# Designs tried in a protein design chat: VHH binders against q01730. Part 24

Target 1, 276 residues: q01730
Amino acid sequence: SKSLKKLVEESREKNQPEVDMSDRGISSMLDVNGLFSLAHITQLVLSHNKLTTVPPNVAELKNLEVLNFFNNQIEELPTQISSLQKLKHLNLGMNRLNTLPRGFGSSRLLEVLELTYNNLNEHSLPGNFFYLTTLRALYLSDNDFEILPPDIGKLTKLQILSLRDNDLISLPKEIGELTQLKELHIQGNRLTVLPPELGNLDLTGQKQVFKAENNPWVTPIADQFQLGVSHVFEYIRSETYKYLYGRHMQANPEPPKKNNDKSKKISRKPLAAKNK
Key: E = the ipSAE of ESMFold2; O = the ipSAE of OpenDDE; V2 = 0.75 times the mean of E and O plus 0.25 times the DockQ between their complexes.

## First folded at step 11 (VHH; framework vhh_8pnl_2)

Design v1 (at its last look DockQ between E and O 0.61; V2 from the best seeds 0.00; counts 0 for: pae E 2.3 > 2)
Fold by OpenDDE, look of step 11:
Structure v1 (fold): chain B 276 residues (1-276), chain A 123 residues (1-123)
Amino acid sequence: as target 1 above (276 residues)
Amino acid sequence: QGQLVESGGGLVQPGGSLRLSCADAGDTFDLYAMAWYRQAPGKERELVARIYYGGRTNYADSVKGRFTISRDNAKSTLYLQMNSLKPEDTAMYYCAATLYTEWDLRPSEYDYWGQGTRVTVSA
């Protein structure tokens, strides 16, 4: 494999828009000499490295459209990441993020946000997160969300929403405002009921995906799942269900217990102390 | 994502070329990672090439430099340009799709598969 130096040089000399530095054992982006001088690049792949941070210098890569940090050890993102105005795809999957930086929602063109396998929850999102109105795909699977904020409904261009293997105890009614939604993945949560407003969406067709297994559904909903997704949606659209749902919510039932020992997640293991 | 349908397979002589196509009937084609797999008689299904969101590609060593995977998001179609074909390339070729991920997925972990198109390289 070419040295990192050579990759940087080649990109510069040949004006190559794509730089792939995956699986190079990189611990710091700052150690890659000349990386941040590559202002012409539109794609940077740094997946499968050992990054713990992303330096503010990332903002110097002004033309980035795709930025991939998959499978690193990133614990914090700089606020400057939101300054990448051309960014369309940001992959932060399989990291150690417990928070997103302030102003993260300022990305104007972001279409795909991959946050799978992190340590994020509803409090981890900045106040302007849901200003990412250009998002088409949002992946939040394998995080620690107990609540999906109602502002999710503001992401009107969402086509794919993945919430698999979180700790969700409910879905907000505003999910029904996602009229472009084609795929909803909510399996592996603590959901007992579905908001009736979900019935406003068409997720039952051949081109749609609705995955909701491994939730402690109340019996009436569980029975419908046995028959199929179409029956679930028919049921939640019914006046009977709306009534029952209302009563259920008024009773404020205790949420189901967390069953998943997430302590074994790689993202939660202490980083080996840098041998000073 | 909708049904994947492969086409373009056939009989070709060694050294020849074929172009395979995989049409996706879904509306979210561009949000998926796509791959070509092949299965020869008596052998296990193996990865040929993968293309991620953004256009990054990976190839099996056996096809590197000869095959090119590409996609047309506007047409919701995946392609495999196969040049310098060898008898060893004879197989059923399958198109596969999964939500975009950097995970090295096993064939069983892909969300969608086509029915396959047969490629035979013979003198």
Scores: ipSAE 0.565, ipTM 0.799, lowest interface PAE 1.2, mean pLDDT 92
Fold by ESMFold2, look of step 13:
Structure v1 (fold): chain B 276 residues (1-276), chain A 123 residues (1-123)
Amino acid sequence: as target 1 above (276 residues)
Amino acid sequence: QGQLVESGGGLVQPGGSLRLSCADAGDTFDLYAMAWYRQAPGKERELVARIYYGGRTNYADSVKGRFTISRDNAKSTLYLQMNSLKPEDTAMYYCAATLYTEWDLRPSEYDYWGQGTRVTVSA
């Protein structure tokens, strides 16, 4: 295998656009000599390392389209991350993020944002987060969301939304505005009802995926899930369900109990343990 | 549903070639990270090759230089070109996909699997 120094030199000399430094024990990007001089690269992979921060120097890599920090220990990002004007894919999965920097939503071309296995919640999202209107895939699974903000409806190009294994107590009606959505993953939450507006979407066809198991659904919905997902969508479109939903919201019942034991969550394990 | 259907398996002589295909019916094929796995009788599934969102590839040592993974986003199809086949390559071959474009965790973290296609290389 090539040393980090040789990887940098070969990219520079041969004008190689893709650099893969995965699984190299890197604890700081600043220790990789010449990395930030590679202004020509379009892909940088730093997955499976020991990074705790990302330096502002990342902005010097102006041509990046793919930036992958999967499976590190990153706790915060520099505001300069949003100055990567060509970025289309940002992978921050399996890290320790509890916030995103101010101005994060200023990325103009971002299509894929991977945030699975972090410590994010609805308060972690900066005010301009929902300006990311070019997103086609948003992965928020295995975080601490209790609420999905209504502004989710602004992300009209979304085709994949994954909210698996959060603490969601509701979905906003604006979910029904995501008319391009093909995959919705909401399993493993605290959801009891579905907004009728979800019925505006076609998530039961051969090209679509809807996963909603492991939620404390009210009996009328749970009964439809027993019959099949298509029955759930037929039911939530019905006038019978719209009446039930209206009464449920008026009653404002106490949310189901939250599971507070997060010690087994992968984002809270040491890096070595994450590889098991 | 990331419905995956493999094809192209068969019986070949040692040194022969096969090309496996894995078709995805969905509209989000270009968003997946994908892989080929194989399983011989009595053995665990093992990685053969992986392709990431950006086109990067990764191969098991046993197949490097002989196999090539590729994808055609316009046809929503993953391929495995297998050259210089050996009896040790005899197995069921499975394609796998994950929702995440750079998801390179263990097999249990893949979201979708095909049913497999048989490859037999005569002893």
Scores: ipSAE 0.437, ipTM 0.729, lowest interface PAE 2.3, mean pLDDT 87
ESMFold2, look of step 11: ipSAE 0.373; ipTM 0.703
ESMFold2 (binder alone), look of step 11: mean pLDDT 79; pTM 0.806
ESMFold2 (binder alone), look of step 13: mean pLDDT 79; pTM 0.806
OpenDDE, look of step 13: ipSAE 0.485; ipTM 0.774

Design v2 (at its last look DockQ between E and O 0.52; V2 from the best seeds 0.00; counts 0 for: pae E 3.2 > 2)
Fold by OpenDDE, look of step 11:
Structure v2 (fold): chain B 276 residues (1-276), chain A 123 residues (1-123)
Amino acid sequence: as target 1 above (276 residues)
Amino acid sequence: QGQLVESGGGLVQPGGSLRLSCADAGDTFDLYAMHWYRQAPGKERELVARITYGGRTNYADSVKGRFTISRDNAKSTLYLQMNSLKPEDTAMYYCAATLYTEWDLRPSEYDYWGQGTRVTVSA
């Protein structure tokens, strides 16, 4: 494999828009000499490295459209990441993020945000997160969300929403405002009921995906799931269900217990102390 | 994502070429990482090629330089151009999709599989 130096040089000399530095054992982006001088690049892949941070210098890569940090050890993102105005695809999957930086929602063109397998929850999202109105796909699977914020409804271009294997105890009614939603993945949570407003969406067709297994559904909903997704949606659209849902919510039932020991997640294991 | 349907398999002579297609019936094809696997008789399923959402490609060493994976998002179709085919390439070829935009997943984590298309390379 070409040295990192050579990759940088080649990109510069040949004006190559794509730089792939995956699986190079990189611990710091700052150690890659000349990386941040590559202002012409539109794609940077740094997946499968050992990054713990992303330096503010990332903002110097002004033309980035695709930025891939998949499978690193990133614990913090700089605020400057939101300054990448051409960014369309940001992959932060399989990292150690417990928070997103302030102003993260300032990305104007972001279409795909991959945040799978992190340590994020509803408090991890900045106040302007849901200003990412260009998002088509949001992947939040295998995180620690107990609540999905109602502002999710503001992401009107969402086609895929993945919330698999979180700790969700409810879905907000505003999910029903996602009229472009084609895929909803909510399996592996603590959901007992569905908001009736979900019935406003068409997720029952052959081209749509609705995955909701491994939730402690109340019996009436569980029974419908046995019959099929179409029956679930028919049921939640019914006046009977709306009434029952209202009563259920008024009763403020205790959430189901967390069953998943997430302590074993790689993202939660202490990073080997840098041998000073 | 909808059902994945492979096509393009068949009988070909050594040194020949085939182009496999995998059609996705869904509307979100462009948001998936796509993969080609193959399984020869009596052997385990193995990765052949994969392509990310962003178009980054990776190949098994055994097919590198001979096979090309590509995708047409407008047609919701994945392709595998196979050149310089060898008898060792004889297998059932499967298309797979993952909800992840990155390809590096365990086989058990794949969201969708096709039924496969058979490729036979024989003199």
Scores: ipSAE 0.504, ipTM 0.782, lowest interface PAE 1.4, mean pLDDT 92
Fold by ESMFold2, look of step 11:
Structure v2 (fold): chain B 276 residues (1-276), chain A 123 residues (1-123)
Amino acid sequence: as target 1 above (276 residues)
Amino acid sequence: QGQLVESGGGLVQPGGSLRLSCADAGDTFDLYAMHWYRQAPGKERELVARITYGGRTNYADSVKGRFTISRDNAKSTLYLQMNSLKPEDTAMYYCAATLYTEWDLRPSEYDYWGQGTRVTVSA
């Protein structure tokens, strides 16, 4: 493998737009001499390193379209991350994030946001998060969400929404406003009912994906899943179900209890243990 | 899980060529990094090639210079051009999709897999 110095030099000398520094033991981007001088690059991969923070200097890489921090130890992001106005793909999967910075929703072109396997919940999202109206894919799997904010309905260009393995107890009716949605992944949550408005979406065809296993569905919904996903959607569109849903919500039953210990999740391990 | 369909496999002589295709029926093909994996009898599944949504490619050392991965986003199709085939290239070939640009993801970390197409290079 080339040294980090060689990678920087070759990108500069050959005007290479893509730089891959994955699996190099990098603990700080500031230790990579000349990295921030590469204003021409459109893709930077820093996956499988030991980053704990991202410096505000990231904004100097003004032409980035793809930025990949997958599998690091990042605990927070600088507010300047949102100044990357050409950014289309941001991968922050398998990190230690429990919040996103103020102003995060200011990106003008962001299409794909990967946040899988962090420590996020509904309170982790900044007030302007749902202004990311260019998003086509949002991955929030393996986090700690108990609800999905109603503002999700503002993300009208979403085609993929993955919420697998969270602690969701409900989905908001605004999920039905996501008329471009092709894939919804809600498996592994604490969901007992579906909002009838989900029935407004076509998630049962050959071009669509709906995954909802490993939830404590109420018997009428569980029975439809036994027949097939198309039966679930026909059922939740029915007036019978709309009535039952209303009675369920009026009864306000206690949510199913959490039964998974997340203390061994990589995103929650102490840094000393992860760095060994 | 049922979005990707491989084709183009078959029996070929050493030194021959095959072109594998992977069709994605979904409307989101351009959002994925696409990969080819292979699994020979009695061996673990291994990554062969990757192409990002932006066209960046990576190859396993064993196929570099002989195989070319490409994609046509308008047709929602991934390709693997396999030249100078050798008996050790005999395997079931799978396409896989993820939104990650990672070269070294484990097979369990991909979002979608095809069912595979068989390539046999006679010894």
Scores: ipSAE 0.355, ipTM 0.688, lowest interface PAE 3.2, mean pLDDT 87
ESMFold2 (binder alone), look of step 11: mean pLDDT 78; pTM 0.791

Design v3 (at its last look DockQ between E and O 0.35; V2 from the best seeds 0.48)
Fold by OpenDDE, look of step 14:
Structure v3 (fold): chain B 276 residues (1-276), chain A 123 residues (1-123)
Amino acid sequence: as target 1 above (276 residues)
Amino acid sequence: QGQLVESGGGLVQPGGSLRLSCADAGDTFDLYAMAWYRQAPGKERELVARITYEGRTNYADSVKGRFTISRDNAKSTLYLQMNSLKPEDTAMYYCAATLYTEWDLRPSEYDYWGQGTRVTVSA
């Protein structure tokens, strides 16, 4: 494999817009000489490295459209990441993020946000997160969300929403405002009921995906799942269900217990002490 | 993404051409990176070509200059134009879909796979 120096030089000399530095054992972006001088690049791949942070210098790569940090050890992002105005695809999957930086929602062109396998919850999101109104795909699977904020309904261009293997105890009614939604993944949560407003969406067709297994559904909903997704949606659209849902919510039942030991998640394992 | 279905495979002579198609039944085709893989008998599955959601392409060295990967987002279809076919190109060809992460993904890292279409190059 070419040295990192050579990759940087070649990109500069040949005006190559794509730089792939995946699986290079990189622990700091600052150690890659000349990386931040590559202002012409539109794609940077740094997946499968050992990054613990992203320096503010990332903002110097002003033409980035695709930025990939998949499978690193990133615990914190700089606020400057939101200054990348051309960014369309940001992959932060399989990292150690507990929070997103202030102002993260300022990315005006972001279409795909991958946050799978982190340590995020509803408190981890900045106040302007749901200003990302250009988002078409949002992946939040394998995080620690107990609540999905109602502001999710503001992401009106969402076509894919993945919430698999969180700790969700409910879905907000505003999910029914996502009229472009084609895929909804909510399996592996603590959901007992579905908001009737979900029935406003068409997720039962051959071109749609609705995954909702491994939830403690109340018996009436569970029975419908046994018959199929189409029956579930038919049921939640019914007046009978609306009545039952209302009663259920009024009763304010205790949420189901967390069954998954998330302490074994890779994102929560201690980082190997740098052998000084 | 929905079900991926490959077509266009068959028997062809060395030096011949084939065009493979992969139809995506889903409605989010344009959000995924797509790839062609192939698996010859007794060999591991290998990457042939990949195309990002933006249309950027890369190829295995063994097929570079001979094969062309392309996509039609309006038709939700992936293509592989194979020219100057060689006996070594004989394999089951699979289309795969995933969120774009890197060029060289392991097969297990793809989210969706087709059932495959067989290509046989023989005199």
Scores: ipSAE 0.504, ipTM 0.773, lowest interface PAE 1.4, mean pLDDT 92
Fold by ESMFold2, look of step 14:
Structure v3 (fold): chain B 276 residues (1-276), chain A 123 residues (1-123)
Amino acid sequence: as target 1 above (276 residues)
Amino acid sequence: QGQLVESGGGLVQPGGSLRLSCADAGDTFDLYAMAWYRQAPGKERELVARITYEGRTNYADSVKGRFTISRDNAKSTLYLQMNSLKPEDTAMYYCAATLYTEWDLRPSEYDYWGQGTRVTVSA
């Protein structure tokens, strides 16, 4: 592979808009001489490194459209991340985030937000998070969410919402406001019932995906899953189900027990890498 | 992600070329990372090439310089241009898509697979 110095020089000299510094053992972006002088770049990949923080200097890369920090040890982000006004794709998957910075929702063009394999929960989201109304895909798989905030309904351009392998005990009725949703992934949670408002969505066609296995569904819902997704949606739209759902909510049953050992969570154990 | 359908396979002479296509019937193609895999008779399925949604590519050593993966998000189609074909390239070729935006998170697991298209390179 080219050295980091050569990658920076080549980008600067040839005006190359895309820079890939993955798998280079980088512990700090400040150690990469000249990186922040590359104001022209539109894509920066820093995946598979050893970053623990991101410096405010990231804001100097004002033309970034793609920023990839996949598989680092990032514990915090600077508030300046949201000043990247051209950013469309932000990958923070497989890091150590337990919060997002204040003002994170000020990113004006963000379409894809990858947060899979972090330590986030519903309290990790800043107050303006749901101003990210340009989002088309939100990946929150393998985090610690127990609820999904009702404001999720404000993300009306969402086409993919992945909540696989969290600790969700419920979905808010506002999920039914996501009228552009094509894919909903809720497998591997603690869900027992679905809000009837989910029935407002069309997730049963050949162009749609609804995945909900490995949840402790109440028997009437589990029976419909045996018949297929279209039967689940027909059922939750029915008066029979609305009655069941109302009684379930009134009974306020204890949530199913958590069954995961969080100390073995992949977000605290980076993937083994071959050194090349 | 909708159904993935491969096409473009066939019989070709050594040194020849083929272009494989993989069409996605769904509306979310541009949000997935995509890959080509192949499986020769009696062998396990192996990675040929992969491409992220932002266009970053990665190739198996055996095909570097001969094969080119590409995607056309407007047509929801993945391509594999295969040049300088050799008899050892004979296999069933499969397209695959993954939910994850970075392939290395789950390197052996993909959310969707096509049924495959056969490529035969005559000895």
Scores: ipSAE 0.546, ipTM 0.786, lowest interface PAE 1.7, mean pLDDT 88
ESMFold2, look of step 11: ipSAE 0.528; ipTM 0.781
ESMFold2 (binder alone), look of step 11: mean pLDDT 80; pTM 0.812
OpenDDE, look of step 11: ipSAE 0.158; ipTM 0.601
ESMFold2, look of step 13: ipSAE 0.487; ipTM 0.757
ESMFold2 (binder alone), look of step 13: mean pLDDT 80; pTM 0.814
OpenDDE, look of step 13: ipSAE 0.500; ipTM 0.772
ESMFold2 (binder alone), look of step 14: mean pLDDT 80; pTM 0.813

Design v4 (at its last look DockQ between E and O 0.69; V2 from the best seeds 0.00; counts 0 for: pae E 4.7 > 2)
Fold by ESMFold2, look of step 11:
Structure v4 (fold): chain B 276 residues (1-276), chain A 123 residues (1-123)
Amino acid sequence: as target 1 above (276 residues)
Amino acid sequence: QGQLVESGGGLVQPGGSLRLSCADAGDTFDLYAMAWYRQAPGKERELVARITYGGRTNYADSVKGRFTISRDNAKSTLYLQMNSLKPEDTAMYYCAATFRYEWDLRPSEYDYWGQGTRVTVSA
């Protein structure tokens, strides 16, 4: 492997568009001399480092299409992250984010947003978050969401939505507006019923994925899961289920008690243990 | 029926070439990081090559300079061009995909696997 200095120099001299600085013990991007002078690069990988912040200087990398901060200790992002107008893939998974900066939804080309293993909840999303209408994949697994905002329905190009291992107590009816969805992962939540509008989606074919295990489903839904996912979708489309769902929501039942311990969650581990 | 289907394996003499294909029947091919793994009888499954959704590649030392991983997002197909084949390349070859964007994945951490295609290199 090359030193950080050599990587920067070679990219500059040979006009190399991709820079990989993964697993280098980097605590600050400002410590990487000349990094922000590489305005030509389209891909920057800083995964498996020790970053706690991202400086506003990230905006100087104006041609970036892929930016990977996976497995760092990032606690906040600068508002300038959204000025990366060519960005298509942003990986912030396995960090310590509890909020996203104002204006985060201003990216016009973002297709993939990985936020798995952070400390986010429904209040962490800025007001313009759902302007990210070019998103094809949104990964929110292993966060602290109890509610999925109804504005999720604005992300009509979504093909993958992962909400595994949150604290979700319901799904909004607007999930049924995601007509391009091919993979939905909702396992490991506190869900008891499904909105009938989920039945508008085609998630039962061999090319699709619907994962919903480890939820406290009401008996009529749990019975259908035992028969298979196609039976679940057939059931929630039925008039019988629409009545049951309406009755359930009118009763406004107390959500199931939380049945998981998130103290082992990677985003809350001491830095020395953050390696899985 | 799995989401990933490999083809292009077969018998070949030492020094020969094969091109493996892995077709993704789903619609999300370009959202995956992908890899080729192989498994010889009695051995653990081992990495051959991997490629990110942005085209960055990584190769096992045993195949560097001889094998080339590539992808064609328009055809939803992953390829492995294998040149200068040796008897020790004999194995079942599997394509793998993940919707997660982690680089250092173990085989158990990939989300999707094909059923494999056999490559036999014999005298």
Scores: ipSAE 0.239, ipTM 0.642, lowest interface PAE 4.7, mean pLDDT 87
Fold by OpenDDE, look of step 11:
Structure v4 (fold): chain B 276 residues (1-276), chain A 123 residues (1-123)
Amino acid sequence: as target 1 above (276 residues)
Amino acid sequence: QGQLVESGGGLVQPGGSLRLSCADAGDTFDLYAMAWYRQAPGKERELVARITYGGRTNYADSVKGRFTISRDNAKSTLYLQMNSLKPEDTAMYYCAATFRYEWDLRPSEYDYWGQGTRVTVSA
C-alpha cells in the first residue's frame, strides 16, 4: 500500500478528487502531513482507523462532498465540521460519539447522515439538528435513544429512517409528516404502540420497507403484525385504534424495561490508555 | 424490498468482454452501497467489486484491472464492465445492496440480492 505521504502527494499532483486512507492505523488526522492542504478533494475516506478526534482543520477541506469516518474511536466532533457547505454524505458510524457539536445542523446540503453504532441519545443532538432539512437518509441504529424528538417531522425529505436497536419507548406523531419516507426501521426497541399518524405514510408497498420486529407490541398490534405490515397500517388507521391509542396514552403506562445490556458495546469500553 | 434484477450475462470466449447490469426498481438507489458477487459451481460466493454511495470502488485482486464497477444513480442501475474474461470468471453473478456502509460485510449482511445472471467463459 502507498504511504500516506504518497497519497497526499499524488492527490495534489494529479488533482485527484478522491483520497482513500482507510485502514491505515491513523490515530490523528494531524499526523497526515499535507492532508488539510488538499482543498480540491471531494471525497475523503478515513474508515477503519484509530481516530479519537476530528480536528477543526477539517474545515479547510472546503470541497468535501463525502466524508467517511466509519469504524473509528471518535468521541468528539469539531463545530467546524458543519462549515463544510458541500458535504452531502457524512459517515460517522461505529464511533464513540455521545454528542454532536453545536451548530451541527448548519450543513446545507447534507443528504446522508450515518450515525449507527454510537452512544447518542435525544440529548446528544444540538438544538439545530433538525434544520438538516436536506437529509434523505438518517441512520441512528444501535444508539441510546429513548425518545425520538418531534422535530423529526421537519426532515421532510427523509426517505430512509433507521432507528434499529435503540431504547425507544414511543414514536412521535410527527413521524407521520415524513411523506417521502420509504423505509422505516424501528426493530429492537421498547415500542408498545404506534402513533396513528404513522398511518398517514405509505410503507406497505413492494418498494417500501417497514421493519418493526423485536418490540413489545400490545396484543392488538402484535396480532396485526402476524398478518402482515399492510394489516398493521390498516389497523392503525382505524378509528378503533385511534380511540384505544388515546386511552393508552392517557393512562401513561410505564415503559418496558431495557433488556439489552449495552455496557458491552465496544463504544463504551475504555480506550486503551496510551502507554505513555 | 427493492428488487434487484441482473442482466447481461451470457457465453463469451476467453479474452472477451461483457457488461452486466443491475436495475433497482426502488427510488433510493443512490443511498445504497452496492456490490457484485459471483459464485462458481462448487465454490463459495465471493466478492467481485463494491461501490459506495459516493462512488468509491473496491475490487477483488482476481479481477482488478479487468473489471470496472460503476453506477448510474439517475437510472438506478449498477454496472460491471468485465474485460479480458477468463474461464475462471465463469460463475453466477449477483448484485447486492446494503444500507450498511462497512466494507467488510459478509454476504449475509447485505439487505438485498438479485437473482443472478450467468456468465460463462469458454473457448
Scores: ipSAE 0.345, ipTM 0.721, lowest interface PAE 2.4, mean pLDDT 92
ESMFold2 (binder alone), look of step 11: mean pLDDT 80; pTM 0.818

